# VH-VL binders against q2ft37, part 22

Target 1, 241 residues: q2ft37
Amino acid sequence: MGHHLKRVVSPKSWGIPRKTDKFVTKTSPGPHNKNALPIVVWARDQMGIVRNMKEAKHVLREREIIVNGRPVRHPDMGIGIFDIVSIPKSGKHYRILRDKKGRHVTIPIDEDAASSRLVKITNKTIVKGGRIQLNLRDGSNVLTDKQYKSGDSIVLSLKEGQKNEIIDHFPFQPGNMAMIIGGKHSGVVGRIIEHIPVPGSLPNRVILKDESSGESFETIDEYVVMVGRESPAIDRWGIEE
Short names: E, the ipSAE of ESMFold2; O, the ipSAE of OpenDDE; V2, 0.75 times the mean of E and O plus 0.25 times the DockQ between their complexes.

## First folded at step 6 (VH-VL; framework fv_fezakinumab)

Design d39 (at its last look DockQ between E and O 0.01; V2 from the best seeds 0.00; counts 0 for: pae E 17.5 > 2, placed apart)
Fold by OpenDDE, look of step 7:
Structure d39 (fold): chain C 241 residues (1-241), chain A 120 residues (1-120), chain B 111 residues (1-111)
Amino acid sequence: as target 1 above (241 residues)
Amino acid sequence: QVQLVQSGAEVKKPGASVKVSCKASGYTFTDYYMHWVRQAPGQGLEWVGWINPKSGGTFYAQKFRGRVTMTRDTSISTAYMELSRLRSDDTAVYYCAREEDFWSGYSDYWGRGTLVTVSS
Amino acid sequence: QAVLTQPPSVSGAPGQRVTISCTGSSSNIGAGYDVHWYQQLPGTAPKLLIYGNSNRPSGVPDRFSGSKSGTSASLAITGLQAEDEADYYCQSYDSSLSGYVFGGGTQLTVL
C-alpha cells in the first residue's frame, strides 16, 4: 500500500496515461525527490521495455539497468533530469530531459556521452578537514577542493575508476548557455543575458535569449541549469517538445 | 504469427530521398524496438539504426546521421525509414528487423527486404 | 572492412563438422557484449540462428552451436547438410562506434 499512488494523481511530469490503471508506483524517497520518475514507470509506461512489475523486478535483479553508473535494484527508485540510464548488455544509453510541458523525456545518446552526467550545484557545505561538499540538485553530493559557486553546473564522470570526478564546470554567468528545466520555457536552451538578484524571499530573475528564435525571456534561478559556455556541451539530439 | 511486410522496390536518382515502410503484425508493435539493416548487392549486412515505437526515440549509426530519419505510426503498426541525399552506394536491400530482447540486442524476425536502387 | 572479422568462405562435405570464426576486439566482443549469429539462405532475409553467444531459437537444430571466448566467437555446425549452404553473419555491439556491428559474412559451401 505504501508503494502505490493513485494513477490519476500521478505527477504531470511523468507524462503517462492516467486512466489505464487505478494505481501506479510511488517514487521512493531519494534522488530528485518530487521531481523523480520511478524507474519502473520509465521502463514500463514510457519506454515500453517491460510489460509489468514482475518483469521489471526481474531485469532489476539481474542488474540490467544502470543509472549514473550504478545498478538499479528497486523498481521505485527515482530518476530525473540529466540522469544517464544505460542498458550495458545491448549498448543502449539514455539521457533524461524535460520537454516544454515539463514532462520527462528520454533521449538516446552515444557511449561517450553516457560516460558523464551534468548536475547543478544547489549549495555548498564545509566539512571536516576544510573540504567543500557540493550539494547537488538531484540530492547527491560530491567533495572537492576546488571552488565552485551555487548555480554552477558540474560534469561528473561515470567511468569506472573515475566515478564522481569533476571533469568539467559551467559557471552560472552572463554569456554562458543554460537549459531551462521548469516553467513555460522548459526545455529551451538559451544564453544568459542578465542575472537579477531580488531582495527578500522571492526568487532571483534570469533573462535569457533563445538564439534559435531570437526571443528573450525571463525565468527564475531554480529553473536555470548551465549546460555550456559559448556553446552547449551536452547533446540535445532527439529531443522533442 | 509475427510478420513484417515491407514496401516494394524503389528506383531513385542521386540526390533524391526514399522512404521505406515496414508494417508489423502478429504482436504488440510498441513493445519491441525496430531495427533497420541494409545489404548492398553481394555485400554484408550493415546496421542503420533503431526506433522505439513506444516513445518514438531513435538512434542511428554514425554513418547515417543527418541523412536517415526513422519514424512510426502506431495506429497502423508501421515503421518508416527515410534516407535522403541518396548516392549510388546506397543501393541495397533494406530490412526491418524486430528486436526480440531489448536487453540483449538481437533481431528475431526480419522483413523480406526492400530493394532500393540509386542510379542516374 | 567489417568491424567483426569472418572468413570469407568455408566448405565441408555432408556429415562433417565446420566452424566459422568471428574475431572482434576489446571494444565489442572483448568488452563483454553478446554475439549473435544469423543465417541467410540465397535470395532470402537473414534468420536468427544463435542469440546470446550460445542459445538456439526454437526451430534451430542442435547441430548449430555458438561459443565465445576473449575477443572471438565461433559458430559450429555438426552433421553438415546440403540445406546449410548459406551465408552466416555474426553480430554484436561496438562501444567505440556506439552501434551494432556485423561480421563480413561467411559463405558456407556444402561439397
Scores: ipSAE 0.860, ipTM 0.931, lowest interface PAE 0.6, mean pLDDT 94
Fold by ESMFold2-Fast, scan of step 6:
Structure d39 (fold): chain C 241 residues (1-241), chain A 120 residues (1-120), chain B 111 residues (1-111)
Amino acid sequence: as target 1 above (241 residues)
Amino acid sequence: QVQLVQSGAEVKKPGASVKVSCKASGYTFTDYYMHWVRQAPGQGLEWVGWINPKSGGTFYAQKFRGRVTMTRDTSISTAYMELSRLRSDDTAVYYCAREEDFWSGYSDYWGRGTLVTVSS
Amino acid sequence: QAVLTQPPSVSGAPGQRVTISCTGSSSNIGAGYDVHWYQQLPGTAPKLLIYGNSNRPSGVPDRFSGSKSGTSASLAITGLQAEDEADYYCQSYDSSLSGYVFGGGTQLTVL
């Protein structure tokens, strides 16, 4: 009675639309630029953990949201598929995935799963000093002394003292498991049946089988992210076979 | 006034399933996580898991994975916890509890509990 | 067994001070996670007593205070009253278990 718990921001009025409810919030340039979900949209609309932009800015100033091991600095910063979002103070961790309608979904994960992230290699370049720079689908880069192929997925450690160490590798090849991240079959997890190189300017094609439905389908290699080998279900990625 | 109203006591046989409800009122149901915590007769508190009523996302203590399912119905502001393949040692009072602060993980309001008795 | 260790019982006379310990490890309290305390009167649901190591919710008397040091936390009750007879539970988060953990509970008896 008369004792007030400190509240940084006012609750939103129930039934009053937020000013951004009718419009798409622009994503700042950076990782996942084109297909990214702004962090404020994630926190407010997907998660319900902030009520408005003022709360979001306060949380970011306090470094409360960590994406892939780095504090988020701006509400428009984009997050995307396979990103790890952590709330270290309360022990909550999430992986961002896509559903079968192509929408971002947030999958709660444990500490072990949150200690690494899955990312697709889109290109590679040789940099000064002769090392290989892997260009990753989210726009980030990692240096390595080992050879990897474009189209493969790697698992990067997020652990302090081991950050960006490659701890697992899923080759882009028949027999291995993939998730589709674009086009008609977005969100589907399937096994690679065949990779069909197409000469010229048309994209190469990939045939996959959705083992849960028994259906085979075709997509382009740009939309394919490897999420496993010929191994059991990959619960650590939030993906069920 | 914040209230969490839980369903009534249940008596089940080993191997059965039980589904406990927790109806929230007095606040915006989707703004707060809901935890489930149990307490066996004469024993201490044991955390079962949480649900985000906004997204439907759930996270369970390792001990209960494969047997517990948490859901919610936002149209009636109600959270559910279903526990399957019941054993005698699942006999407990099951509480729902609202997480006051997502960023620190403590609960402010608790339901009065639902006694689940598993007898053979 | 409980992950956080509490004495099973403590006792005191009216007006005295009692302290209830909550002992953790490097994966919970020692990792920097906050400790919260709940009071459970006989036949009732738990009630939040202390949050964030040392903060009192509205309506909790200042006779109750919390502290945290290293891998342990303590709940202090001064000016002990008969209505303080209850079970007291500490709660934190454990990173090795990926979950919220409670102490085993302490039954306070006012003699």
Scores: ipSAE 0.837, ipTM 0.941, lowest interface PAE 0.7, mean pLDDT 87
Fold by ESMFold2, look of step 7:
Structure d39 (fold): chain C 241 residues (1-241), chain A 120 residues (1-120), chain B 111 residues (1-111)
Amino acid sequence: as target 1 above (241 residues)
Amino acid sequence: QVQLVQSGAEVKKPGASVKVSCKASGYTFTDYYMHWVRQAPGQGLEWVGWINPKSGGTFYAQKFRGRVTMTRDTSISTAYMELSRLRSDDTAVYYCAREEDFWSGYSDYWGRGTLVTVSS
Amino acid sequence: QAVLTQPPSVSGAPGQRVTISCTGSSSNIGAGYDVHWYQQLPGTAPKLLIYGNSNRPSGVPDRFSGSKSGTSASLAITGLQAEDEADYYCQSYDSSLSGYVFGGGTQLTVL
């Protein structure tokens, strides 16, 4: 059971049948949390583009699967919401989203849509020389000399020669559109009404309006990902309103 | 020079509606939340709700949901509060109040209030 | 029927110190939300006196101070003057109501 997670222990968010196989690849440390989907589970079990672990290892060794602009080489590398997965040999590109039941879904996209990714800023770190490192929700980082705030979303280029350039910005503020990625309201797209900062270690609260139902609801800021300004980026991201 | 100028006093009968206005000047109207707070004669302050003038988004205290509507007209920097199906216990001074910054949770400038009297 | 409890009145002689309490619950002050204070002089609209528990806006004298601990907050007024005679309200946020809440108000009389 070393590097593998038993199938009966798999997180529900992976959207695979439990008790399908004796072993499931455990998520290794990477850009996402423990709910991230291992690339081998995605390729073999969800997409069926490889039949077994041996084929998966061969495909990865040959750098045939690109996640967020970089070849993935380890079968337990995790992928998560808003990640871009590309298979250049076949010309296939995908965005990882979640459905209303909180399961990972794979959305086919064209190469133009696969040339950028949406990511939430979770923190900022001052690095040597006084530069600012933005710490991103997927565990990756980007350097900037511009001012951005935690809770904002940015759009990063994945184009060759322009990787990690910030090409768009969605501030975390009232009036802007967000997607909820966890808890009771996972999958809901809503408009920020108010962010209520809470001193100390308590979760900050966010009040949103679900524009499809007209109902207001509350969640914690951890679950909020900005996906647009006052107009939602629904066409851009393939998000269901 | 921030000013909030409210509409004049109103006398209404039970069952009617009232719409109070609050015209803002001296600042960028769409950069600040607007709250509505009422005070019955001889009583304390009671929060009614708020509007974000930038988005038009609103949030009402539970007591007033279904009877209150808050709107704004950004072209004339004016916020509105409409209260329907009035009862005698809705008699109060209704204040508009600017939240100092988005999400600060406190109001730094207040209108002078609009007295609404509901009398049979 | 105020969510935050304040004494209905308090009094003090000129030059003395008074304290006005504001007691909440685990869903408001006890959840870590800030407390703000307003002064309402007779016949006028409320005016911000203290924000963020203890900060004074420009023009508010140093003799006004605020503090918060646990589920309660207090406003202290030292060196009482005749112009301090007013009603004082605390305000916070309540997560169970998803809304802003005021104390019932405290009428300060300067004897």
Scores: ipSAE 0.000, ipTM 0.423, lowest interface PAE 17.5, mean pLDDT 82
ESMFold2 (binder alone), look of step 7: mean pLDDT 93; pTM 0.946

Design d40 (at its last look DockQ between E and O 0.74; V2 from the best seeds 0.83)
Fold by ESMFold2, look of step 7:
Structure d40 (fold): chain C 241 residues (1-241), chain A 120 residues (1-120), chain B 111 residues (1-111)
Amino acid sequence: as target 1 above (241 residues)
Amino acid sequence: QVQLVQSGAEVKKPGASVKVSCKASGYTFTGYYMHWVRQAPGQGLEWVGWINPKSGGTFYAQKFRGRVTMTRDTSISTAYMELSRLRSDDTAVYYCAREYDFWSGYSDYWGRGTLVTVSS
Amino acid sequence: QAVLTQPPSVSGAPGQRVTISCTGSSSNIGAGYDVHWYQQLPGTAPKLLIYGNSNRPSGVPDRFSGSKSGTSASLAITGLQAEDEADYYCQSYDSSLSGYVFGGGTQLTVL
């Protein structure tokens, strides 16, 4: 029982009716923050591909749903922005994004687009033998011999035999394209103008130009995810320009 | 029982658009994906794409991407397929088909088809 | 040139057995995607006959059976009856095309 939220207090980002059912599934501990969408909410309430928790548990037990290359086993497992959700047996693939209201949206994608995923580097750690571990926004990690910085995005392969290979890199720097994933400007795609480090406990500031309006705006570095370099890579991710 | 009632035959000129409807009854419309499949006269079946009526999400076969739009109106349990910039080789019977099993991708009920003729 | 290859036609006498093949590749049947079969009587819409390689919907006689091996699938019809005269299509998914694919169809004639 303690694994459920009252529906009225569920995160808006889940895109479910808040005043129709009393309880919804809480997100289990794991990747993404408290705004992560439980896979059962996605499957039952957003997609309508299972009717109830019993059917959801059956589907998950059969490993029918793959998230970021891994079978989902628990209905409370959370999914979030840029996750790849695949149904291998019927060839259906999806990317999770957010709309301007901060709600998770599901974008159907083809096999090529589903063969890689975009992740933001949160920080890095020196591990055994002096190798570098990149710690990623979704809670996963990858080892590398190459130089990457916190705030950069990398593209990881999901192809069999190449899983977690870094196949592209979008540095966090002026001139490169970013998507905003939180705050007032959630869903906005912009070009980095300036990164302004802020001493103390306050967040670092980032100034961007909104590509659609041409207006400049400010946000915090936590909300910035690099989605390209100077050249156009934005539609690769299913992002509206 | 389950029924998929499609709109009537259409004759179009090259370059025009056509919009075919498929009205579902006898089941929960938003619980099943809807496929569109076409069949040129005397030829086999060709998949055009699918729509999830609950979410509105769509996915199209590569050759139709940019020319096809699939929509639905959940208030009247109706799916639509619009094909633009018609060519003579778009002449076919267009079927809607209910995907019964999302996980394996097969269709259990088909509409009777809508003949679209593209003639100059 | 359908992605899945079927013989254009097969024939058999009443009471006999016929087999319709469906040959794919490593990007579809060979990648483990299920094969489904549809029957299309002249002038009518397709009807589901076999799903998930070998499963029979309610109302389909047990003389229809399906199997899959490697890159190919087969539909077998035993005890052939005049009403079986129809076109038969296999269907699967193809990862290289990111889409659903049908065989070219097989016209069954009951002699």
Scores: ipSAE 0.825, ipTM 0.927, lowest interface PAE 0.9, mean pLDDT 88
Fold by OpenDDE, look of step 7:
Structure d40 (fold): chain C 241 residues (1-241), chain A 120 residues (1-120), chain B 111 residues (1-111)
Amino acid sequence: as target 1 above (241 residues)
Amino acid sequence: QVQLVQSGAEVKKPGASVKVSCKASGYTFTGYYMHWVRQAPGQGLEWVGWINPKSGGTFYAQKFRGRVTMTRDTSISTAYMELSRLRSDDTAVYYCAREYDFWSGYSDYWGRGTLVTVSS
Amino acid sequence: QAVLTQPPSVSGAPGQRVTISCTGSSSNIGAGYDVHWYQQLPGTAPKLLIYGNSNRPSGVPDRFSGSKSGTSASLAITGLQAEDEADYYCQSYDSSLSGYVFGGGTQLTVL
């Protein structure tokens, strides 16, 4: 089928005008799946760094855009929350986040911050040889010999020679800092107060406290991403209402 | 023709804030990053930061973080740079400059500059 | 003090060739970032002179040329003219500072 989607039915998370053109690029299957933003939509409609698909294809052919340490080659490649987008020639680096409305937002970051990325562990699989495969929220996976838990976050290096090495770990536990990536509290960073397992098919509940406002609120496991321990490990969040 | 028209000279006291404007014309304002560069009297150029007029995203030099705020009003194609907690060494001509090439980071058009004088 | 080092001043007679060096490090020019040059006439704003190490924008005479090698860049001016008297700045990006950087500037005097 075609690589186009009617703009009027494009995901709200893309945060783009829907009545400008009839069609928009459809995200290819891959990273982040339904939660993905096509790189061309990011570049053209959100960032305005390309004017059209032709220009987008040109810069991609020239390997001008790096995502999580790999050059992007196709305009329909999806990016998502916590991905690192780099423009090597100009030293511009970005982190993808979500705002309170669940829309993708792009935050400029330092060179050092762009050397690693955060990702949530969805589940684990034992692979041949007895090693543990961590299945990550973005659809990727990493092999490790260390023990981690579902719901935890890991920090992966993007540095050359250290790609995909786990350089830090944030446990999903009370007392640690988390970012909410869905629901009405999307974008909020808070401290986990309590994890409430729910029997059955319903999602588990998590109670967090926004230390800036002092407000406590409840969300579900799926929307919780650990971002630190006593304090958030990320320097700039840049999320606002 | 591309033009960047900056606001007039400012005289401020230490501890005050100054907000310089840069009105762009002759091109699509949201299609190009805008840089701010300053130059103290008799000194060289110093990069302050950039703003993406389309997204509103900003990135500042480490030296100015916490004191500088860059904004834009797309409806009037105007970029703003606000510098707070002014010191005498902030006395400089402040330039806005359009980044023509996002991918290599050079500026092709510059405003005429805004002199900001900080004195007690 | 500037991350990119330029000679404070250079001079030449009309018709001569002069060069302005821009010395960086492994975190900027040596890292592969492009070098751009700006000309600043007395009392005016900087003007783009060279972009992408060696490219001239329209309106810039071919007697201006740029080059880059290793951790350094150079601006060459042939057939020096009186109107070339100005300050010249190189510009690049520095990964260690996470920011764009300028040279200290070079004052060119035409004798």
Scores: ipSAE 0.913, ipTM 0.956, lowest interface PAE 0.5, mean pLDDT 95
Fold by ESMFold2-Fast, scan of step 6:
Structure d40 (fold): chain C 241 residues (1-241), chain A 120 residues (1-120), chain B 111 residues (1-111)
Amino acid sequence: as target 1 above (241 residues)
Amino acid sequence: QVQLVQSGAEVKKPGASVKVSCKASGYTFTGYYMHWVRQAPGQGLEWVGWINPKSGGTFYAQKFRGRVTMTRDTSISTAYMELSRLRSDDTAVYYCAREYDFWSGYSDYWGRGTLVTVSS
Amino acid sequence: QAVLTQPPSVSGAPGQRVTISCTGSSSNIGAGYDVHWYQQLPGTAPKLLIYGNSNRPSGVPDRFSGSKSGTSASLAITGLQAEDEADYYCQSYDSSLSGYVFGGGTQLTVL
């Protein structure tokens, strides 16, 4: 259930001009944390496909919007980077990405691209029975019997009968391609040149080469999401060079 | 009433580009997706792609990727379709058509069409 | 070639019933996608005739009806009139092509 509030300033990451709406909904607790884009804000303000909260609630009741393979139930549910938003009845599919200003952008994609989602591994734990639980950047988790490293990206199937099957893996290592999701270089796609581990509490550093300009830049591990290998699947992720 | 007014007929040589316009009136231009569909003389309908006039987002049929570009100008409620590297088999009437709503996948209003002839 | 198969022509006498078929596959109609129908009078743009398998827009006579079953759909026209002479196109969505697809069209002649 969504709540509406008197007009408030929205975060710049939503990709929506501030102070344009009479009412703004709060983002529901769950995946993607406080910087997520509420589905009603996406549908009303970014896409123009609903006029108001009443229409948004109607289309959600009809299960017209699917996020990462699951029907959206509440208009204030948050969506975030690399999420797959589908409108199955009309065959429309989208991937949420970031532009160079750190704002959410909606990229139309085909059926194949919409059948899986990319997500970064932030942590892992051993659970009862000796299985590995991967904790993902969007706050979700997946169980596996295989070894993966924190910082790597995995591709999860969204297909019926294969949901959450790991179908591809992009290791965090030199030579592989990454997208920056925070800081000064947000939205930039680059190839990892080197990873510089820093002892103690300071963040590790990463040097990348910008795919579009050929210039090198530096960021921190937290802002790096792997999107390809040395032979990158850039077209699959909506990245133009 | 809803109207979609398209630009006039064009004659182009192979290898040229053509840009067809579609001016919308009688509704909120940014509230509806716009499709482009073509029809070669004596042949059937073929879908080219769509644009969301609100976001500027586009999606094209695989056959036309790399040769078609769809744009819009919200200040004059006009959608454009540009097709490059024209071949004689691109000769067709090109229609713009308004999608009824985002969820439905069908078109309720069509422009009258623009004949594009590609000949030497 | 057209992705959805329609007969190239169909004919009937005034007052009779005709049915125009639209045959798809598992990636379109068979996958559950809706079928829509358009009427194209000679020299004119297509006009929406049936949407969502069986619904009529305002202004379309009730003698036009649509249905869908399995991998196919059909348009039925009862009480044929001379003004029904036109081309008829079915349309759906195809998941393997990631795009909207049309039938090859059916020319209706009223004898």
Scores: ipSAE 0.802, ipTM 0.926, lowest interface PAE 1.0, mean pLDDT 86
ESMFold2 (binder alone), look of step 7: mean pLDDT 93; pTM 0.945
ESMFold2, look of step 8: ipSAE 0.824; ipTM 0.931
ESMFold2 (binder alone), look of step 8: mean pLDDT 94; pTM 0.950
OpenDDE, look of step 8: ipSAE 0.902; ipTM 0.951

Design d41
Fold by ESMFold2-Fast, scan of step 6:
Structure d41 (fold): chain C 241 residues (1-241), chain A 122 residues (1-122), chain B 111 residues (1-111)
Amino acid sequence: as target 1 above (241 residues)
Amino acid sequence: QVQLVQSGAEVKKPGASVKVSCKASGYTFTDYYMHWVRQAPGQGLEWVGWINPKSGGTFYAQKFRGRVTMTRDTSISTAYMELSRLRSDDTAVYYCAREGYEDFWSGYSDYWGRGTLVTVSS
Amino acid sequence: QAVLTQPPSVSGAPGQRVTISCTGSSSNIGAGYDVHWYQQLPGTAPKLLIYGNSNRPSGVPDRFSGSKSGTSASLAITGLQAEDEADYYCQSYDSSLSGYVFGGGTQLTVL
């Protein structure tokens, strides 16, 4: 399969191999990413569980909102795609995803689904004892004795006594399932067909096919998160609001 | 400027093979896919396949699988299409064409070679 | 037959408007794949005329326009000129064939 995409067209850059614009920037993703949704905005505007900042601070202080297995104490803490938000007193659990318009959407999930989270590896370093520290897309770190590659996704346990244990792994390679989380095709889930390394400072490119619709999508490495092997491990993603 | 220069016309007997070349200039050869499209005399365009010059990866239309091979030589920015076990109905002009690319959009052929006429007759 | 259906010919007088249709199915245009259009002047290689349903490359005059709806696409040519006399081909991708497909071509005659 070649490059077959729904349209994202530049009005001005004919003859340029790939135009650099605001969707193609060399940035380091992290907790300060402007695309993160503050917990107070989520709780107030998406969920309606608090009315204002004062009420949000009270709820957080009482440990009523838990993100990725940890109580949130600051209303400005950012949450992002694949984060797990729990409200234990009501027995409610949610996964944060993105729709095809790039908007954050809140998906109700059951307690078992809320016991783990998926996250992309962005870098790694060797630390004391020859162990490997994985730097994750959400800005967190985990320590492991096993080899993983940047670009791969891992599934981390959130269960008490097993927090941050790696319980599954989805390599970044053709044949495996991925979700596009940035750019024009945000929210699309498909199988990676090809990875195209680009020389120099331009981003590498990835072609995905949504086999259920037959559509093909081209994006860049930065916007791809692996979500499965033969089938997606996370369902109900890419939902239109 | 972008140019795709193809090899000259060929006359072949049924059962023979033909190898057409396409030399690219004016852009980075490995940054764009190269397509091959043919056109029989008085007929329409028919897609044959593509090659990724960076990886050497290829994909062929079902009709040509087992008979077509696409290769490239990055040192001279040249793509090749070899068609084997030629039949009279393979008589056509064969074009190489670069797949266009712009701001995450692709899938069109933005520059075409002038074509190579391959005639298959006894 | 071609996978995408085009009328074999259309004609018009100088200054008039013509429209060339390209009819697909649920596995190609109907699946959301973009439609591109090529102009082939007599004795020459095809030239890109419209890409991504409605976009013009630099150097293509604005009297050429493209549109897409459902399983079909259209190329409109306004203010016909003698130099527009050519064959026109639509192209898309077909998911069931896993490959690019062309229309059968439309010969435009400027009377």
Scores: ipSAE 0.000, ipTM 0.407, lowest interface PAE 16.9, mean pLDDT 80

